VH-VL binders against NAD kinase (nadK). Designs and how they scored, part 63

Target 1, 268 residues: NAD kinase (nadK), of Syntrophomonas wolfei subsp. wolfei (q0aze0)
Amino acid sequence: MKIILVNNRFKENTEKKAQEIAGQLSALNVEVIIDNGLDEPYAGTVDFIMVLGGDGTMLRAARRYGQRAIPVLGVNMGTVGFLSNIEINELAEYLPLILREEYSLEARMMLEVAVFQQQSLLTRVFCLNELLLRSNSPRMLSFALEISGQKLEPYRGDGLIVSTTTGSTAYSLSAGGPIADPQLDAFIVTPVASHIINKRPLVVSPEREISLHLLEEREAIIGIDGQIKMDFGAENRVLIKRAPHPLLMVNLKAKPFFTSIDRSLQRQ
Key: E = the ipSAE of ESMFold2; O = the ipSAE of OpenDDE; V2 = 0.75 times the mean of E and O plus 0.25 times the DockQ between their complexes.

## First folded at step 7 (VH-VL)

Design D18 (from e7 with heavy chain S107L; framework fv_oberotatug)
Fold by ESMFold2-Fast, scan of step 7:
Structure D18 (fold): chain C 268 residues (1-268), chain A 124 residues (1-124), chain B 107 residues (1-107)
Amino acid sequence: as target 1 above (268 residues)
Amino acid sequence: EVQLVESGGGLVKPGGSLRLSCAASGFTFSNAWMSWVRQAPGKGLEWVGRIKSKIDGGTTDYAAPVQGRFTISRDDSKNTLYLQMNSLKTEDTAVYYCTTHPRYSGLYLAFDIWGQGTLVTVSS
Amino acid sequence: DVQMTQSPSSLSASVGDRVTITCRASQSISRYLSWYQQRPGKAPNLLIYAASNLQSGVPSRFSGSGSGTDFTLTISTLQPEDFATYYCQQSYSIPWTFGQGTKVEIK
């Protein structure tokens, strides 16, 4: 069995803990690859991915490995997140189940984001939460949104979010988008505008293709899962569609989504 | 001929301030995106921040270590780029280069023109 | 942030040698990679942009290849003026980041 341990090298306690866990797994004849974010993603066949850290580390793991149909377990390091399933102090209890493959999987849709310069593909990236188009200046953007070839009336405002249902509780929520059941597959399209009532969030089929481009030469940025920040100009176009494979999240411990989000919102 | 010339470097105490200038000639400065890149003695290159052309919004971006302390500005009438450095730390000791990138999007985002650099030393 | 790691950190070579330097990104950066040369006491010079495009005025002995996470700079026939430090840099995501550098030294 081969397991990838994903951690953040720049967090002292997670790097040391990853080495400790790798030693424990090696003693059980498990081959361990450590991905601390500094090297390229491991290209070989692996059986399981264990993410040690918060939601940010899980988002990175999803971008690197989410399309490979490998089980991914989020192990929280002392702070509760939406993408973790167990706490680090529970790992010893659940490790035998992991090694015997005695767990269920939850499929979470991902976005495929392709950025073009005219007809030239500049980059293709996958993400778990969202793409954010935003202005980086006091001037509002003027931009076009197309959904499966249907051209909507032009948008004017600070930007737009295209989110998965998993991402409904991230930036989309802050911009007034709905809280979505992560068991549903859908795109949530939430405007970032000064007059939010002028444009409503849209919930659309995950089979649709979403296209964005600027109508005026403006400074804009596209953000991916809050971790990638790319320049976006009038000669660029972004195409968003459902990724070929969902992220397969390991479920060892029942986490009631709705009561968890309700408690989170009450704490503000 | 295309040229960038930095000035304003020197010795300052921790907590002090310095303003660097970069004089540009030989190209249309007002259309260029400009960056500052620094290099600590004997170390590698570190991007500090950038400013876009005013045509493209004139906005700034900064690396985390300098965010909130450094401010990049430009005066297109004088073909000059500035770096205002406040709350200086010993870790800011470096040669500071100004540099330009020729296009605002696509695969051409590279630092094609560099100045000679100006040394900033932050010590007691 | 996107982390850039170069290999090797230094190498020794002789004039006429073929030299290869590698650069790895912590995540896919497509072709948003540039290579720079810095001679001792001088400012950096752009050699390669967009992973494989040779900058105007740069000798043809320099070439770049790669996409995604793995990139290579090759100097086909090392000349005396090529003893320098080389840096890769990603422009895919802000903040822009450089590799730690590879020093090419006289054997």
Scores: ipSAE 0.000, ipTM 0.495, lowest interface PAE 14.9, mean pLDDT 86

Design D19 (from e7 with heavy chain S107H; framework fv_oberotatug)
Fold by ESMFold2-Fast, scan of step 7:
Structure D19 (fold): chain C 268 residues (1-268), chain A 124 residues (1-124), chain B 107 residues (1-107)
Amino acid sequence: as target 1 above (268 residues)
Amino acid sequence: EVQLVESGGGLVKPGGSLRLSCAASGFTFSNAWMSWVRQAPGKGLEWVGRIKSKIDGGTTDYAAPVQGRFTISRDDSKNTLYLQMNSLKTEDTAVYYCTTHPRYSGHYLAFDIWGQGTLVTVSS
Amino acid sequence: DVQMTQSPSSLSASVGDRVTITCRASQSISRYLSWYQQRPGKAPNLLIYAASNLQSGVPSRFSGSGSGTDFTLTISTLQPEDFATYYCQQSYSIPWTFGQGTKVEIK
């Protein structure tokens, strides 16, 4: 069995913990590849991905490996988040189940984001939570949103978020978007500080294509999962669609989403 | 409202074949992991095999006494689990239960819903 | 295969008694153990999962404990409906195996 351990070498001595876990797995005849985010993703065949860290580390793992249909387990090592399933101190107890594939999988949709400069593709990336278009100056943006060829009235404001249902509790929530069951497949389109009073968040079919472009010359950026940032100008267009494959998340124990989010909101 | 109903049991001669069915209702069958468990008259419980949901890989596992002779399959469009039993032996005589267990492994890997059972008798 | 051995194979008890049944695994199975109740002529019913967790709808008089190789099911105050056969089951490794059963009889 071959397992990738994904960690963040700059967080809480996480690299030392990854090495300890790699040693334990090797003693059980498991081949281990460590991915600390600094090099290119491992290109070979693997059976399982174990993410050691918080939600941020899981988002990076999803971007690097989410399209390969490989089971991905989130192992929390500090701050509790929505994307981990077990705690690090539980790993030894669950390890036999992992090695025998005694777990369930939950499919989570991902976004495919393609950024163009006029007709030329500049980059294509995948993400688990959202794409954020935002102003990079005090001036608000004027931009066009098109959904499956349908051109909406222009948007004016600080930006727009196009989110998965998994991303509904991330930046989309902060901007006034709805909380969505992550088992549903849908795009959530949430305006950021819109000057047009009746621009509401939209929940649309994941089969639709969403495009965005600026209507006026402005300084703007595109953000992906809060981790990738790229400049966006009037010569650029972004196309968002459902990624070809969902992220396959591993469940070793039940995760009560609605009671967890309810508790989190009560403590705000 | 949550129910599993087995059918297809009966008398069969050694070397014969039989197909058992388990009709599921009241829950999302396509998401469930399903097992067959048997109990010989007056004896204890014996796990026969299981099948995972399609999203979890749709894989099957079998106990050694039935490996190569029995095949577990499912038809999610009909909410039905099957056990195809070939080359039957007298020691296969038992009540056969279909049962489901939670998709979440670890602490929840237990048989939480059981059918009524169907009797299979293998004799000459 | 992991062999599960229950003790005793049978016991006689009266309503109101405290009943203890033990289950031993041939190798360490951590907490991957469940307990089932089977009344005569009926299908088994899940009581305890993960060694110590009470299944929803099961009376609080039932409790489980143990880890590794030694496990215990306790019925604190036996009721008339508790006269049945009880089985432990390991889900640590395939093939999944049950204990031979413990019959709780009325006296």
Scores: ipSAE 0.101, ipTM 0.606, lowest interface PAE 5.9, mean pLDDT 88

Design D2 (from e7 with light chain I94R; framework fv_oberotatug; at its last look DockQ between E and O 0.79; V2 from the best seeds 0.00; counts 0 for: pae E 5.2 > 2)
Fold by ESMFold2-Fast, scan of step 7:
Structure D2 (fold): chain C 268 residues (1-268), chain A 124 residues (1-124), chain B 107 residues (1-107)
Amino acid sequence: as target 1 above (268 residues)
Amino acid sequence: EVQLVESGGGLVKPGGSLRLSCAASGFTFSNAWMSWVRQAPGKGLEWVGRIKSKIDGGTTDYAAPVQGRFTISRDDSKNTLYLQMNSLKTEDTAVYYCTTHPRYSGSYLAFDIWGQGTLVTVSS
Amino acid sequence: DVQMTQSPSSLSASVGDRVTITCRASQSISRYLSWYQQRPGKAPNLLIYAASNLQSGVPSRFSGSGSGTDFTLTISTLQPEDFATYYCQQSYSRPWTFGQGTKVEIK
């Protein structure tokens, strides 16, 4: 059995814990690959991915490995988050279940984001939460949104978010989007500070294709899961569609989404 | 409200075949992991095998005495679990129970819901 | 295979007695142990999971303890409906295995 252990190298306590866990797994004849995010993703066959850290580390793991249909377990290292299933101090007790594949899986949709310059593909990335288009200056953007070839009236504002249901509690929520059950597959399209008062969030089928392009030359960026930034200009177009494979998240214990989000919102 | 009802048991000759059914109601069957557990007359409990939910891979596992002879399957549209028993032996004589265990491992894979059982007798 | 051995195989008790049943695993199974009750002619009923967690709806007179290789089921004040056979079961390693059972009979 081969396990990738994803950690954040820049947090000293997580690196020490990663080494400790790697030692425990090696003692059980498990081959461990440590991924601290600096190198290319491991290209070989892998049976399981264990993510040590908060939601940010899980988002990175999802981008690197989410399309490979490998079970991914989030292990919380102390900070409250939505993408971890167990706490680090519970890992030793659940480890036998992990090694014997005695766990349930939860499929979480992902976005496929393709950025073009004119007719040329510049990049293709996958993400778990969202794509954000935003202005990189005090000027509002003027941009076109098309949903499965249907051209909406132009948007004017600071930007737009295209989110998965998992991402409904991230940037989309901050911009006024709805909270969605992550078991549902849907795109949530949320305007950011729209000049047009009646531009509301949209919830659309995950089988639709969404495209965005600027109508005027402006300084803009595309953000992916709050971790990747790309310049976006009038010569660019982005296509967003459902990724071919969902992220397979491991459940070793029940994690009640609705009570968790309710408590989080009341603490605002 | 929550129920499992086994059927299909009966008398069969050694070398014969028999198919057991387990009808589930009152819970979301498609999310449940399901097992068969048997009990020979006057003896203890013996795990036969299990099937995971489709979302968890739909994989099957069997105890050594039945491996290669028994097949577990499910039809989520009918909320029904099956046990296909081939090449039956006298030592397969038992009451067969279908059971559920939680979809996640938080309950440490305990068997939380049981049917009433169906008797399979293998004799010449 | 992990072998589960229960002690005693049977016991006689009176209503109101404290009853303890032990279960030993042939190797360490952490807390991956459940206890079941089977009344005559009935299907088994889950009492305890994860060695010490009481199943919903089960009377508080039932309790479980232990970890590793040694486990106990305790009935603090035996009631008439408690005369039954009790089984431990490990889910640490496939195949899942049960103890041979402990029959609690009226004295």
Scores: ipSAE 0.493, ipTM 0.758, lowest interface PAE 2.5, mean pLDDT 89
Fold by ESMFold2, look of step 8:
Structure D2 (fold): chain C 268 residues (1-268), chain A 124 residues (1-124), chain B 107 residues (1-107)
Amino acid sequence: as target 1 above (268 residues)
Amino acid sequence: EVQLVESGGGLVKPGGSLRLSCAASGFTFSNAWMSWVRQAPGKGLEWVGRIKSKIDGGTTDYAAPVQGRFTISRDDSKNTLYLQMNSLKTEDTAVYYCTTHPRYSGSYLAFDIWGQGTLVTVSS
Amino acid sequence: DVQMTQSPSSLSASVGDRVTITCRASQSISRYLSWYQQRPGKAPNLLIYAASNLQSGVPSRFSGSGSGTDFTLTISTLQPEDFATYYCQQSYSRPWTFGQGTKVEIK
């Protein structure tokens, strides 16, 4: 069996713990690839991904590996978030289930984001939480939102968030979007400081394609999961749709979403 | 309200075939791992086989005595589990239960919901 | 295959008695052990999972303990509805196997 062990190189306790766990797994004849974010994603076949850390480390793992249909387990190392399943001190207890593949999976929708300059594709990325379009100056943006070719009245404000239901508790929430059940597949489209009062958050079928472009020259940014940042101007357009594969999150321990909402939000 | 109801049991001759059904209600059947467990009259319990949910790979596995003779399948649109039994032997005589595993493996894959069972008798 | 051996195979007891049933696995199964109750003519019912956790709706007079190879089910104060056959079952590795059962009968 071959496992990728994802950690954050900037968190000293997670790096030490990752080495310790890798040693324990190697003693059980499990091949371990450590991904601390420094190197390119491992390109070979693996059976399982173990993420040591908080939601941010899970977001990076999802972007790197989420389209490969590999089970991903979030292991909490102190800060309760929305994406961990077990605590680090429980790993030994659950290891037999992991090694024998006796676990269930929960699918989490991801976004596929394609950014264009004029007619040319610049980049394609995947994300778990959201795309943010925002102004990068004191001036408001004027921008167009199209949903499956249907042009909405122009937006004016600081920007827009297109999130998954998993991302509903991230930046979308701060901008006034709803908390969504992560078992639903949907886009949540949340305006940021809209000048137009009738622009309320929208919940949109995952089968739709969402397009954004600026209506005038402005300095703007596209943010992906709060971790990737790209300049965005009047020559650019972004197309957003449901990614071909969901993130496959390992479910070892019951983690009731609704009873944990307040605790998880307070600890972010 | 959560229920499993088996049907299709009866008398069959050795070498014959029979198909059992298990109708599920009150839970999300498509997410469940399902098993068949049997009990010969006056005897203990024996796991027969398991089918995983489609999301978890949809794969089946079987106990050695039934491997190659029994086939487990599911129809998620009908909330129904099936057991196709071929090349039946007298030692297959038992009450057959369908059962579920909990949604999360932290219950250590116990069998938490059971049907009432259906009797299969294999005799000449 | 992991073999599960229960002791005793049967016992006679009176209402109010404390009853102890043991289950031994042929290899370590950690806490991957559940207990079931089967009343005559009825389907099994899950009592305890993960060696010691009571299933929802199970009376607190039932308790489980153990880890590794040796496990115990205890009924602290036997009630009339507790006269049944009890099975342990391991879920550590396939095939999942049951003990032979312990029949608890009225004296």
Scores: ipSAE 0.225, ipTM 0.664, lowest interface PAE 5.2, mean pLDDT 89
Fold by OpenDDE, look of step 8:
Structure D2 (fold): chain C 268 residues (1-268), chain A 124 residues (1-124), chain B 107 residues (1-107)
Amino acid sequence: as target 1 above (268 residues)
Amino acid sequence: EVQLVESGGGLVKPGGSLRLSCAASGFTFSNAWMSWVRQAPGKGLEWVGRIKSKIDGGTTDYAAPVQGRFTISRDDSKNTLYLQMNSLKTEDTAVYYCTTHPRYSGSYLAFDIWGQGTLVTVSS
Amino acid sequence: DVQMTQSPSSLSASVGDRVTITCRASQSISRYLSWYQQRPGKAPNLLIYAASNLQSGVPSRFSGSGSGTDFTLTISTLQPEDFATYYCQQSYSRPWTFGQGTKVEIK
């Protein structure tokens, strides 16, 4: 068995824990690769990915490895979030299930985001939460939204979020989007400060494609999962589709989603 | 509301074959890991084999005494679990139970739901 | 394979008694241990999972304890419906194995 441990090099406690766990796994004849984000994603084949940290680390892991259809376990290390399944102090108890492949999986839809300059592909990324288009100035954007070739009325506002159901509890929620059951596959299209009061979010079938482009010369940016940023101008187009492979999240422990939502909302 | 109902048991001669069915209701069958457990008359319980859900790979595992002779399969469209028993032996005589495993918690792989069982008698 | 050994094989008790059944594994199984009750002519029912977790719907008079190799099922106050055969089962490694059972009979 070969396992990747994903941690955050900027969090010393996760680095130390990764080394500790690597030693334990090696003692059990498991090959271990540690990915702290410093280097390029490991290109070799692996059987399992263990993410040590919070939601941010999971999002990074998903972008780096999610397209490879590898089981991914979130191990929380004292942070608040939605993407970890067990706590670090529970890992020892569940390790036998991992090594014997006695775990269940939950498929989470990811986005495939392609950014073009005219007809040329600039970049393609997969992400678990959302794509954000937003103004890079105090001025509103004017942009076109197309869904499966259907052109909607031009949007005017600070920006737009295209989120997975997993991402519905992230930035989309802050922007007024609906909370979605992670067991559903759908796009959530949430306006960010639209000039039209009460511009409604859209819940869109994962079978459709979403296209965005600016209608005027403005400075804008594309954001991915709140971690990747790139400039976006009038010469650019973005195409969003369902990723061909979902993220396979490992379920070792029951984690009631809706009760967690209630708890989180009460803390705000 | 959750229910498992076994059927297909009966009398068969040594070397014969039999196919058991387990009809599931009251839960999302396609997500469930399923096992067969048997109990010889007046004896204890013995795990026979397990099949995972399709999303988890749909793989099967068997106890050594039935390996190569028994096959577990499932039809998720019919909410039905199967046990194909070939080359039956007298020692295979038992009540056969279908059971579930909790999906998302694992619950340390306990058998949380059981059917009423179906009797298989292998005799000359 | 992991062997599970229950003690005793049978016991006689009266309504209201405290009953204790033990299960020993041939090797450490952590907390991957479940307890089942089987009444005469009926299918087994899950009582305890993960060594000490009470299954939903099971009366609180049932409890489980232990880890590693030694485990205990306790019935604090035996009721008429508790006369049955009880089994422990390990799920630490395949093949999953059961104890030989403990029959609780009326005195």
Scores: ipSAE 0.794, ipTM 0.902, lowest interface PAE 0.7, mean pLDDT 94
ESMFold2 (binder alone), look of step 8: mean pLDDT 91; pTM 0.936

Design D20 (from e7 with heavy chain S107T; framework fv_oberotatug)
Fold by ESMFold2-Fast, scan of step 7:
Structure D20 (fold): chain C 268 residues (1-268), chain A 124 residues (1-124), chain B 107 residues (1-107)
Amino acid sequence: as target 1 above (268 residues)
Amino acid sequence: EVQLVESGGGLVKPGGSLRLSCAASGFTFSNAWMSWVRQAPGKGLEWVGRIKSKIDGGTTDYAAPVQGRFTISRDDSKNTLYLQMNSLKTEDTAVYYCTTHPRYSGTYLAFDIWGQGTLVTVSS
Amino acid sequence: DVQMTQSPSSLSASVGDRVTITCRASQSISRYLSWYQQRPGKAPNLLIYAASNLQSGVPSRFSGSGSGTDFTLTISTLQPEDFATYYCQQSYSIPWTFGQGTKVEIK
């Protein structure tokens, strides 16, 4: 059995904890590949991915490995998050169940984001939470939104978020989007500080394609899961669609989404 | 209302075959892991095997006494679980129950819903 | 295989009695233990899951405790409908295994 162990190398003691866990797994005849984010994703066949850290580490793992249909387990290292299933101090208890595949899987949709310059593909990335288009200056953006060939009235504002249902509790929530059951598949399109007062978030079929481009030369950026930033200009176009494969998240114990979000909102 | 109804039990000679069915209603069958549990007359409960949901890999596991002779399958379009029993032995005589163990709905791998059972008698 | 052993195999009790049934696993199974009740001629019913959690709809007189290898089921005030056979079951390791059963008889 081969496991990728994804860690957050920038947090003190996280790398040492990853090495400790790798040693425990090796003692059980499990081959371990450590991914600290610096190298290319591991290209070989693996059976399981264990993510040590918070939601940010899970988002990175989803971008690197989410399209491979490999079970991914979030192991919380101390901060409260939505994407972990067990705590680090519970790992020893659950490890035999992991090795025997005594767990259920929850499919989470992902976005496929393709950025073009004219007709040329510049990059293609996958993400779990959202794509954010935003102004890189105090100046408002004017941009076109097209949904499956349907051209909407131009948007004017600070930006737009195209989110998965998993991403509904991330930046989309802060911008006024709805909280969505992550078991549903849908795009959530949420305006950021729109000058048009009645521009509402849209909930759209995940079978549709979403296209965005600027109508005026402006300084803008595309953000992916709050971690990747790319310049976006009037010569660029972005195409967003449902990724071919969902992220397969591991459930070892009940961790109900609705009670978790309810507690999180009370802490603010 | 959630229910499981077994059928297909009966009398069969040693070496014979029999197919049991379990009709499920009142819950999302396609998401459930399903098991067969048997009980010989006057004896205790014995797990026969299970089948996982398709999203969890759709794999099957069996207890050693039935491995290679019994096959568990499911038809999610009909909300039905099956147990194909081949090369039957007198030791297979039992009431066969189908049961569901919904993963992480708060039951933690427990068998929370049971059918009424169907009797299989293997005798010469 | 994980072997589950119950004690006693049978007991006689009267309505109003406190009844305790013990279950021992041949190796540590953490909290992956359930208790079932089977009335004569009926299918089993889930009483307790995860060693100590009461199943919805089950009377509060039933309780479970334990972890690792030693577990108990307690009925605080036995009622007429509680005369039945009780089984523990581990779900930690395949094959899943049941205890041999404890029959709670009237008298």
Scores: ipSAE 0.079, ipTM 0.630, lowest interface PAE 6.4, mean pLDDT 88

Design D21 (from e7 with heavy chain L109F; framework fv_oberotatug)
Fold by ESMFold2-Fast, scan of step 7:
Structure D21 (fold): chain C 268 residues (1-268), chain A 124 residues (1-124), chain B 107 residues (1-107)
Amino acid sequence: as target 1 above (268 residues)
Amino acid sequence: EVQLVESGGGLVKPGGSLRLSCAASGFTFSNAWMSWVRQAPGKGLEWVGRIKSKIDGGTTDYAAPVQGRFTISRDDSKNTLYLQMNSLKTEDTAVYYCTTHPRYSGSYFAFDIWGQGTLVTVSS
Amino acid sequence: DVQMTQSPSSLSASVGDRVTITCRASQSISRYLSWYQQRPGKAPNLLIYAASNLQSGVPSRFSGSGSGTDFTLTISTLQPEDFATYYCQQSYSIPWTFGQGTKVEIK
């Protein structure tokens, strides 16, 4: 059995813990690959991915490995989030189940994002939470949204979020989007500070294609999972569709999503 | 109402075959991990084997005494679990229980729902 | 295979008594242990999971404790409906194994 341990290279505590866990796994005849973000993703065959950290570390793991149909477990390292299933101090308790593959898998949709410069593909990335189009200046954007060939009336505002259901509790929530059951597949399209009063969040079939482009030359940015930034101008177009494979998240214990989000919102 | 109902038990000669069924209702059967547990007359409980949900791989595991002779399968469209028993031996005589355990490890695979059982007698 | 040994194999008790049943595993199973009750002629019923967690609907007079290799089921105040056979079961490693059972009968 081969396991990738994904950790945050900028957290000394997390790196020490990753080495400790790697030693424990090696003693059990498990081959361990540590991915601290410095190198390219491991290209070989692996059986399991253990993410040590918060939601940000899980988002990175999903972009790197999410399309490979490998089970991914989120292990919380002190920051409460929505993408971890167990706490680090519970790992020893659940480790025998992991090694025997005694867990359930939950499929989480991902986005495939293709950014074009004029008619040429500039980049193609995958993400678990969302794509954010936003202004990079005090000036509002004017942009076009097209859903499976259907052109909507122009948008005017600070931007737009195209989110998975998993991402419904991330930036989309902050912009006024709905809380969605992450077990459902759907795009959530949430305007950011729209000047047009009746532009509401949309819940769209995951079979549809979404495209965005600027109607006026403005300084704008495309953000992916809050971690990747790209300049976006009037010569650019972005195409968003459901990724070919979902992220396979490991579920080792019951985590009541709705009561958890309800408590989180009450405290905010 | 959550329930499991076994059927198909009966008298069979050594070397014979028998198929047991377990009809599930009141829960989402397609998501459940299912096991068979047997109990010989006047004896204790013995785990026979299990099958995972198709979503979790649909794999099967068996206790050594039945490995190679028994096959567990499921039909999610009919909410039914099966146990195909071949090359039956007198020591397979038992009440066979259908049981489900939560797929999430938070229950530590406890058998929380049981059927009433069906008697299999292997005798000459 | 992990062997589960219960003690005693049987005991006689009166209504109102405190009953203690012990279960030992041949190797450490952490807290992957469940307790079941089986009344005569009936299917088993889950009482305790994860060594110490009371199953929903089970009376609070039942409690479980232990970890590793030694586990205990306690009935604090025996009731008439508690005369039954009790089984421990490990789910740490396949094959899942049960103890031989402890019969609690009327004195």
Scores: ipSAE 0.474, ipTM 0.739, lowest interface PAE 2.8, mean pLDDT 90

